# VH-VL binders against q0atu2, part 62

Target 1, 119 residues: q0atu2
Amino acid sequence: MLDKKARIRTSREYRNVFEKGKRLSGRFLIIYYVENALDNNRFGFITNKKIGMAVIRNRIKRQLRAIVREYQGQVKNKHDIVLVARAGIGKSSFEGMEKDYIAIMKKAGLFARNANKID

## First folded at step 21 (VH-VL)

Design mm20
Fold by ESMFold2, fold request of step 22:
Structure mm20 (fold): chain C 119 residues (1-119), chain A 122 residues (1-122), chain B 111 residues (1-111)
Amino acid sequence: as target 1 above (119 residues)
Amino acid sequence: QVQLVQSGAEVKKPGASVKVSCKASGYTFTSYDINWVRQATGQGLEWMGWMNPDSGDTGYAQKFQGRVTMTRNTSISTAYMELSSLRSEDTAVYYCARDVGYDSGTFYFDYWGQGTTVTVSS
Amino acid sequence: QSVLTQPPSVSAAPGQKVTISCSGSSSNIGADYVSWYQQLPGTAPKLLIYDNNKRPSGIPDRFSGSKSGTSATLGITGLQTGDEADYYCGTWDSSLSAGYVFGGGTKLTVL
């Protein structure tokens, strides 16, 4: 689990990222990101009903949180980052989501060092 | 078979712009980013940027920021690179290349176009 | 100058082996996977090696790759005259203007 300080928690915090941030799309994910005024990063996760039933959405959200937790030490500080699951994400594996995340985070310039490959 | 076919050679004057096309076939065009790489005569490869054909998202090398625009037309599976305010040092062969970052989490170019020669002279 | 440093040229006789080095930094080779490209005279580059040491289908196993620290090496055994080409290493660089970087290229001559 991410520390409470590393979570985007309020509607105002989410709105700031969507209104002020940049957006990059991968195959399964969209990230929105903006510099914050903190010393740390914060992450948020969105799965909408077009993805599937609640059990599927909850599984995807848990998988995305696990991916972010694995790589959070490599992310440049001072960013609020929202991961939005795309409708097709239910067709992907955990490894597919992970590689998508790594690719879009690299292309966004958000990694301070490159992510390690995992099996 | 994956193929990237580029537009023909261009001769331009300083201050003009050039737009190079890259038509993809043999794969789902929107599933892979297209990168542009140039090579001046007798010189090495220089990366210019990436473009996501699905979203239209781009990332440009800082050297070209403000002068390069990368676009696409998904209905004809074609990527474009436009370079403006041309200078003599922009004389080069320009390549499009497919990157596999979304498959692997690492970036490399598995297929390349044949190259487009752009000559900038007065 | 190129972000990744390669020797400008190498040469050897047919049947011999050569290595081509590629030196980088902690923000590129030290943190990410290296690929190698072959460019035959008058042609576009072609992928030879990806993920440090893997070969695409159709690339013979006399081409090999390795990485140690912030350096990578391309090895070519059983050298053939058709191997005369320019060879480039490449990788992702995570520094301030994150993007892809190439070495300066190495011209291989088969004598």
Scores: ipSAE 0.778, ipTM 0.909, lowest interface PAE 1.1, mean pLDDT 91
Fold by OpenDDE, fold request of step 22:
Structure mm20 (fold): chain C 119 residues (1-119), chain A 122 residues (1-122), chain B 111 residues (1-111)
Amino acid sequence: as target 1 above (119 residues)
Amino acid sequence: QVQLVQSGAEVKKPGASVKVSCKASGYTFTSYDINWVRQATGQGLEWMGWMNPDSGDTGYAQKFQGRVTMTRNTSISTAYMELSSLRSEDTAVYYCARDVGYDSGTFYFDYWGQGTTVTVSS
Amino acid sequence: QSVLTQPPSVSAAPGQKVTISCSGSSSNIGADYVSWYQQLPGTAPKLLIYDNNKRPSGIPDRFSGSKSGTSATLGITGLQTGDEADYYCGTWDSSLSAGYVFGGGTKLTVL
């Protein structure tokens, strides 16, 4: 699990990201991202009912958290980032989600300049 | 088979705008970004930006910020690139290309349009 | 002027091997996969190599790619007259203005 300080947890924090942040859509994910005043990044995860039953939504969240955790060291600091799962994500593989995440994060310019090679 | 077919050659005056189209077929249009790349005569390839046909999201090279607009019509699987405030230096062949980024997490262009020649002259 | 640096030209006789270098930085080649494109005279670019060393269907194995650090190399063995073309490397740049970047291109002449 992500460190507590690396998680967006409050409604106010989420609202700030949605209102002030930029939005970028991938195939399976939408990210909202905004700079924060901290020295670390914070991540939030949203899986709406359109994704499917609670069991599915929870699975997706676990998978997304795993992906974020794997690449968090390469993400530029001082950002709040919310991942919103899209309707089709339930039919995607973990690898598909990962590739989508990587693509979106690259397009958002959220990977560090000296980040390691990403696959 | 995947195919990208671009609109015909354009001749424009300085200060005008040009809009090039790129019709995609042979795959799900909304599943792959379309990138635009231009090439001036005798020069190299220059990346202009990407457009997500599903969301309409775009990312432009800094050089073209404020002058380029990439759009799409999903009903006809067609991407558009509009470049405004044209100048002689914009004379080039403009290519649309399919991006496999969402499939691989790696950006590269596996299919290209045939190119559209845009000539800017007084 | 190009973010990635390539030699302007290379040449060799048929049957020989040539290599084309592509040098970048930690924000592009050092951080992401490199692709190569072949552009025959008067035609659109064609994907030749992706993910540093992978060949799309239809590309013969005499074309190869490699990457080390912030540099990439395209290798062509058994050079044929039909290989005379411009070759471009490209990759994603993760700098402040993230985007795709190309090399300046290399003109390959078959002697």
Scores: ipSAE 0.915, ipTM 0.956, lowest interface PAE 0.5, mean pLDDT 95
Fold by OpenDDE, fold request of step 22:
Structure mm20 (fold): chain C 119 residues (1-119), chain A 122 residues (1-122), chain B 111 residues (1-111)
Amino acid sequence: as target 1 above (119 residues)
Amino acid sequence: QVQLVQSGAEVKKPGASVKVSCKASGYTFTSYDINWVRQATGQGLEWMGWMNPDSGDTGYAQKFQGRVTMTRNTSISTAYMELSSLRSEDTAVYYCARDVGYDSGTFYFDYWGQGTTVTVSS
Amino acid sequence: QSVLTQPPSVSAAPGQKVTISCSGSSSNIGADYVSWYQQLPGTAPKLLIYDNNKRPSGIPDRFSGSKSGTSATLGITGLQTGDEADYYCGTWDSSLSAGYVFGGGTKLTVL
């Protein structure tokens, strides 16, 4: 699990990201991202009912958290990032989700310049 | 088979706009980004930007910000690149190319259009 | 001029081996996978190598790619007259304005 300080936890925090952040769509994910005034990044995750049953939504959320943790150290600092799962994500493998995350984060310019190789 | 077919050659005057089309076939159009790359006569390849046919999201090279607009018509699997305020330096062959980034997490162009020559002259 | 640096030209006789270098930085080649494109005279570019060293179907194994640090190399063995073309490296750059970048291109002449 992500550290508490690395998580977007309140409705107000989410609203701030949605209202002030930029939006970018991948194949299976939509990200909203905005700079924050902290010394760390925070991540939020949204899996709506359109994704499927609760068990599916929870699975997807766990997988997304795992992906975010894996690449957390390479993300540019001082950002709030909300990941919204798209309806088609249920058809994707974990690897597919990971690749989509990487692609969308790269396009958003959220990976650090001097980051190690990202596969 | 995957195929990208671009519109024909264009001749424009400085200050005008040009809109090049790229019709995709042989795959799900909305599943892959379309990138645009140009090549001036005797020069190298220059990346212009990407467009997500599903969402319409775009990312342009800084050099073309404010002058380029990449769009799509999903009903006919066609991508468009419009370049405004044309200059003589914009004379080049313009290519559309399919990006496999969503499949691999890495960006590269596995299929290219045949190119569209755009000539800007007074 | 180009973000990635390539030699302007290389040449060799048929059957020989040639290498084309591509030099970048930690924000591009150092951080992401490199691709190579072949452009025959008067034609559109063609994907030659992707993910540093992988060949698309139809590309013979005499074409190879490698990457080390902030540099990449394209190798061509058993050079053929049909290999005369321009070759470009490319990769994603994670600088302030993230985007794809190409090398300046290398003209390969088969003597």
Scores: ipSAE 0.914, ipTM 0.956, lowest interface PAE 0.5, mean pLDDT 95
Fold by OpenDDE, fold request of step 22:
Structure mm20 (fold): chain C 119 residues (1-119), chain A 122 residues (1-122), chain B 111 residues (1-111)
Amino acid sequence: as target 1 above (119 residues)
Amino acid sequence: QVQLVQSGAEVKKPGASVKVSCKASGYTFTSYDINWVRQATGQGLEWMGWMNPDSGDTGYAQKFQGRVTMTRNTSISTAYMELSSLRSEDTAVYYCARDVGYDSGTFYFDYWGQGTTVTVSS
Amino acid sequence: QSVLTQPPSVSAAPGQKVTISCSGSSSNIGADYVSWYQQLPGTAPKLLIYDNNKRPSGIPDRFSGSKSGTSATLGITGLQTGDEADYYCGTWDSSLSAGYVFGGGTKLTVL
């Protein structure tokens, strides 16, 4: 799992992101993102029952955490980012989720200017 | 057979607005972003922005922010690009193009409309 | 003018090889995949190369792409008269205003 300091953990923190953040939709993901006052990024994950059974939701959450960890070093600092899984994500591959994440993060302008994203 | 068919040529006065349509077929319209690219006569390609047909989300090039509006009608698989406060420099061929970003994680345009000529003159 | 820099024109005789360069920066070519587009006279652009070096269906292997650092190159071997067109490179730019950017275009003349 992500470092404790890199996780959105409280309802208040989530609420802040939803109320003050920007929203962008991809094919499988919706992201809410807002600047924070920290020196690091924090990530939150939401998997609703519409995705499927608990086993599926937990799998999706693990996969999304893995994706976020993989690209964490390339994300611009000082952001709170919440990933909301969409209904169709349960039928997608890991690679499909990864590509969707990359695309939506690029559109949000959340990758570092000098970071190599895909090569 | 993916196809993007655009509306016909437009002639506008300076200060007016133009709205170009792009009808998609041969694929799921809401699964791919539509981008708009223009090309002035004898000039290069200029990216204007993207529109997500599913959510309606948009991202515009800074040059056109406040002057361009990209929308869609999902019931007829049609994307629209409206450009306001037209000036002579807006005279160009305007293209819609399908973006495969969600499928690939990389942005590129695999299918293009035939283009719409917009002429702005007094 | 354009974010990506291309030579304005190149020319060669049929059967020869030509290369078209595309220079960018760490925020675009240096950070993402490059695509190339062919635009025949009086027509809409057509995807020629994607993901630096991949060809869509229907594109002959005479066309190739490569990327190194902040630069990309389009190669055309066995040049044919039908290759006379404008060629554009493009990629995603992750600068302050994220978006797609094109090169200025290169006019290829077949002598």
Scores: ipSAE 0.915, ipTM 0.956, lowest interface PAE 0.5, mean pLDDT 95
Fold by ESMFold2, look of step 21:
Structure mm20 (fold): chain C 119 residues (1-119), chain A 122 residues (1-122), chain B 111 residues (1-111)
Amino acid sequence: as target 1 above (119 residues)
Amino acid sequence: QVQLVQSGAEVKKPGASVKVSCKASGYTFTSYDINWVRQATGQGLEWMGWMNPDSGDTGYAQKFQGRVTMTRNTSISTAYMELSSLRSEDTAVYYCARDVGYDSGTFYFDYWGQGTTVTVSS
Amino acid sequence: QSVLTQPPSVSAAPGQKVTISCSGSSSNIGADYVSWYQQLPGTAPKLLIYDNNKRPSGIPDRFSGSKSGTSATLGITGLQTGDEADYYCGTWDSSLSAGYVFGGGTKLTVL
């Protein structure tokens, strides 16, 4: 349950992340991230037309939002983070996207704790 | 099958740089990150950083930030680690190792190079 | 000192069992999976255990791993003289400078 305060909302906010932020690439995702002045994280999602038709792009965005929601409690606060889907993401599974997200978030130093599921 | 073959031993003077190569075979080079780990004589393993061969992205251990550069040449499936401003305490065996982070979301090194001895002496 | 603490040495006779401990913190072992590496004299390290308790192909089941809280344990049963080596635990550490960390290593002597 990603609430509206945890969303990057304006073109200016997106542009700030792309221009001032760091970039890290995985197999299916690229993340751009920058420290913000808030007390919380914000997430943005980009799927371009090269990925496929709108129905495919919308499904991928919903899957990525679900992944972000699952692990949001482990993300270090005060960051704006944009997830950009790479062209090959349409061939991935939900699990593949999830593992990719976990790996790049760890390597970016954005996870404070292991993303394995809690019993 | 999977093999990481490193360049030969190096002897350097303090202040010089060294560049160690790591040639990969038996797998898709761009699918797995290469990490570098060193081991001084009689000491344990020390992680230096990771490099993504697909993107060229890197992450360095803070201790080596500013002195280490990790690169690759994808056309020959080869990773490189360059360490500058060498000191006597950089004398160690340097290993490349493949991590499986993108397969599992957890990090471990499933294959290692044979090691490259770098000796820094005046 | 190493981020993960291991005993510097351990010994046992052939055929016996030995355990090697690895103590860490909430930012490493407490938050992520542990791997173990074997380094035979004069050789590169080799993966022995991953994801706390899994063995890669070719590692016999007399090698085992476990994790509880911020500590991990490597178990070796049926000790052989060829098991004489240094053993390292390793895991991801999510603290200030996120990265991979190793234990200080444990020298196993088979007497």
Scores: ipSAE 0.779, ipTM 0.906, lowest interface PAE 1.0, mean pLDDT 91

Design mm20
Fold by ESMFold2, fold request of step 22:
Parts: C-alpha cells; sequence; structure tokens
Structure mm20 (fold): chain C 119 residues (1-119), chain A 122 residues (1-122), chain B 111 residues (1-111)
C-alpha cells in the first residue's frame, strides 16, 4: 500500500499531470509525469473499461500499485506520476508489467538507483 | 531473422541536414525501441537516443537535444534519424540498433544496422 | 572523456587468455547491468555479453563477463585470430541526463 501522501487524489490533480506533464509509452503502460512542488512523489492509476470487467481492472490496478510500492524508493523525488494501463495489459504477467514499468521509468529519467535485483 | 537495413552513404555541407533510414524486418517493428549510435572514424561508440515506434516517443542524449529528430513510418517498418545544422565533427558512421528493455528491464542492443556513413565537408 | 573507462588496447598470442576491464560509477555500472559488444574491422557492433555474464546464442563459452561494484570485466580464452576486434562495454546511466553510455573501446590484437 502506497502512503496516503503519495497518492494523486482529485480530478484536478490528475488533469494537471495530463495537461502539463510528459508522456511515455511502454508495451503495457503509459506514464504521464510532471514535476510537483512537494518533497515527495505522488502516484495515480487508471484502468479503463476496455481493459476488461471490473474484477480484472481491479486486479491489474492492485498489481500496478504493488509494483510502484516495490520501486518507489528508487524514484527521483518531486514528481506526480500517473500510470495508465493499455488495452493489451490483460495478456501480460506480473513480471511483464514489472519489466515494462522499469523500462519506461528508466527512459523517462525517473529512476535514480538500480531497479533490478542483482542475483 | 531480425534485420535492420540502413540507407546509403551521404555527403553534406556544413549547415545542412541529413536523414538516415533504418528498415526493420523479421520482428514486430512496434514492439521494440530503436536507438541511434554514431562512431567517428577511429573513435568509439556514441549513443544519440531512443525512439518508440509504437508511440513515436523519443529520448535524446543531451549533446544532440535540439539538433536530432527521431521518427518512424510504421506502415513500412522504418525508423529515421535526422541531424540538422551539420558540422564537420558530425562526420561519422550512424547505426540503428534494437533495444530489448521491455523484455528484461535492462538495456542492451541485440541487433544492429550495417551503418550509414555521413561525411560533412566544406 | 568516456563515462566508462576501458584500456585502449590489449594484445596476446593465439590460444592465450585476455581480460578487458570497464570502470564506471554508482550511477551506471553500480546501478545497472553491463553488456559487451564486439566490433570486427569494418563491421557494425555485435552483442557479445548481456546482463553482466549472459551470452546470446552463437557466442562461444570462451567469452565470459563479470561485474563487481562499479567495474565489469570481459574475459576471452583460447584466443583466435578472428577475435581481433574492438570491444565496448555499455550500460544505462541513471544520472541527471539519463541515457545509455559506452566505454571508450579496447582494441584487441592477436599476434
Amino acid sequence: as target 1 above (119 residues)
Amino acid sequence: QVQLVQSGAEVKKPGASVKVSCKASGYTFTSYDINWVRQATGQGLEWMGWMNPDSGDTGYAQKFQGRVTMTRNTSISTAYMELSSLRSEDTAVYYCARDVGYDSGTFYFDYWGQGTTVTVSS
Amino acid sequence: QSVLTQPPSVSAAPGQKVTISCSGSSSNIGADYVSWYQQLPGTAPKLLIYDNNKRPSGIPDRFSGSKSGTSATLGITGLQTGDEADYYCGTWDSSLSAGYVFGGGTKLTVL
């Protein structure tokens, strides 16, 4: 579970990220991100009805929250970041979503530390 | 069989632009990002940036920001790199390369084009 | 000034072993996986090692890779004249201007 202060909550906050932020797409995810005026990051999650039934959308949203929570200590501070699930995400595994997230966060320049575990 | 085939050599004058193409085959073009890397004669490899063929998203090395544009035409599975305001130091071989970041979460280039020589001469 | 430092050249006789070092920092080799590329004379680079120590299909096991801290090493045993090439390390750099970085390259000469 993400901390309460690390959540994007209002429609206005989401709209700010979409209107003023940058956008990067992976295979399963799109991220929108913008610098904020806080000392911390905030995350938002969007699954639309084209993803599937509500049970499926809720599972995906929970999986994305778990991924973000695992790597949040590696994210450069002062950003609002919205993860939008793409239509094809239902065919991915948890590992596939995780690797997609790592790749797009690196390409966005949002990771400051190694997001992969070294075996 | 994955293949990246690049356009032919170019000779340009300072101040001009060059656009190099990279035609992909043997895989789903929109599933992997294309990176561009250059190499001046007798020098090492220099990364220029990445481009996502599905979205058109790009990320450029700071050195080239403002001078480079990376694009694609998905209907013919072709990536492009355009470098403007050319200088003599831009004389190099330019490579396209496929990155596998979405497969592994780590970046490396598993297939490379044959290279395109660009010569900038007064 | 290359972000990743490699020796400019190395040489050895056929059948011998060589190692090629690649030294970086906490924002690149220390934070991410290292790959190695072979560039034969007059050709494009080719992936030789990925994820520090893994070989793509078709790369013989006499090529090996390792990483410790902020440094990586390519090992080549049983040197052949066909191994004469330039070798580059590469990795993602997570610093202010995030992007991919290469070492300066090492020219291997097989006598």
Scores: ipSAE 0.775, ipTM 0.908, lowest interface PAE 1.0, mean pLDDT 91

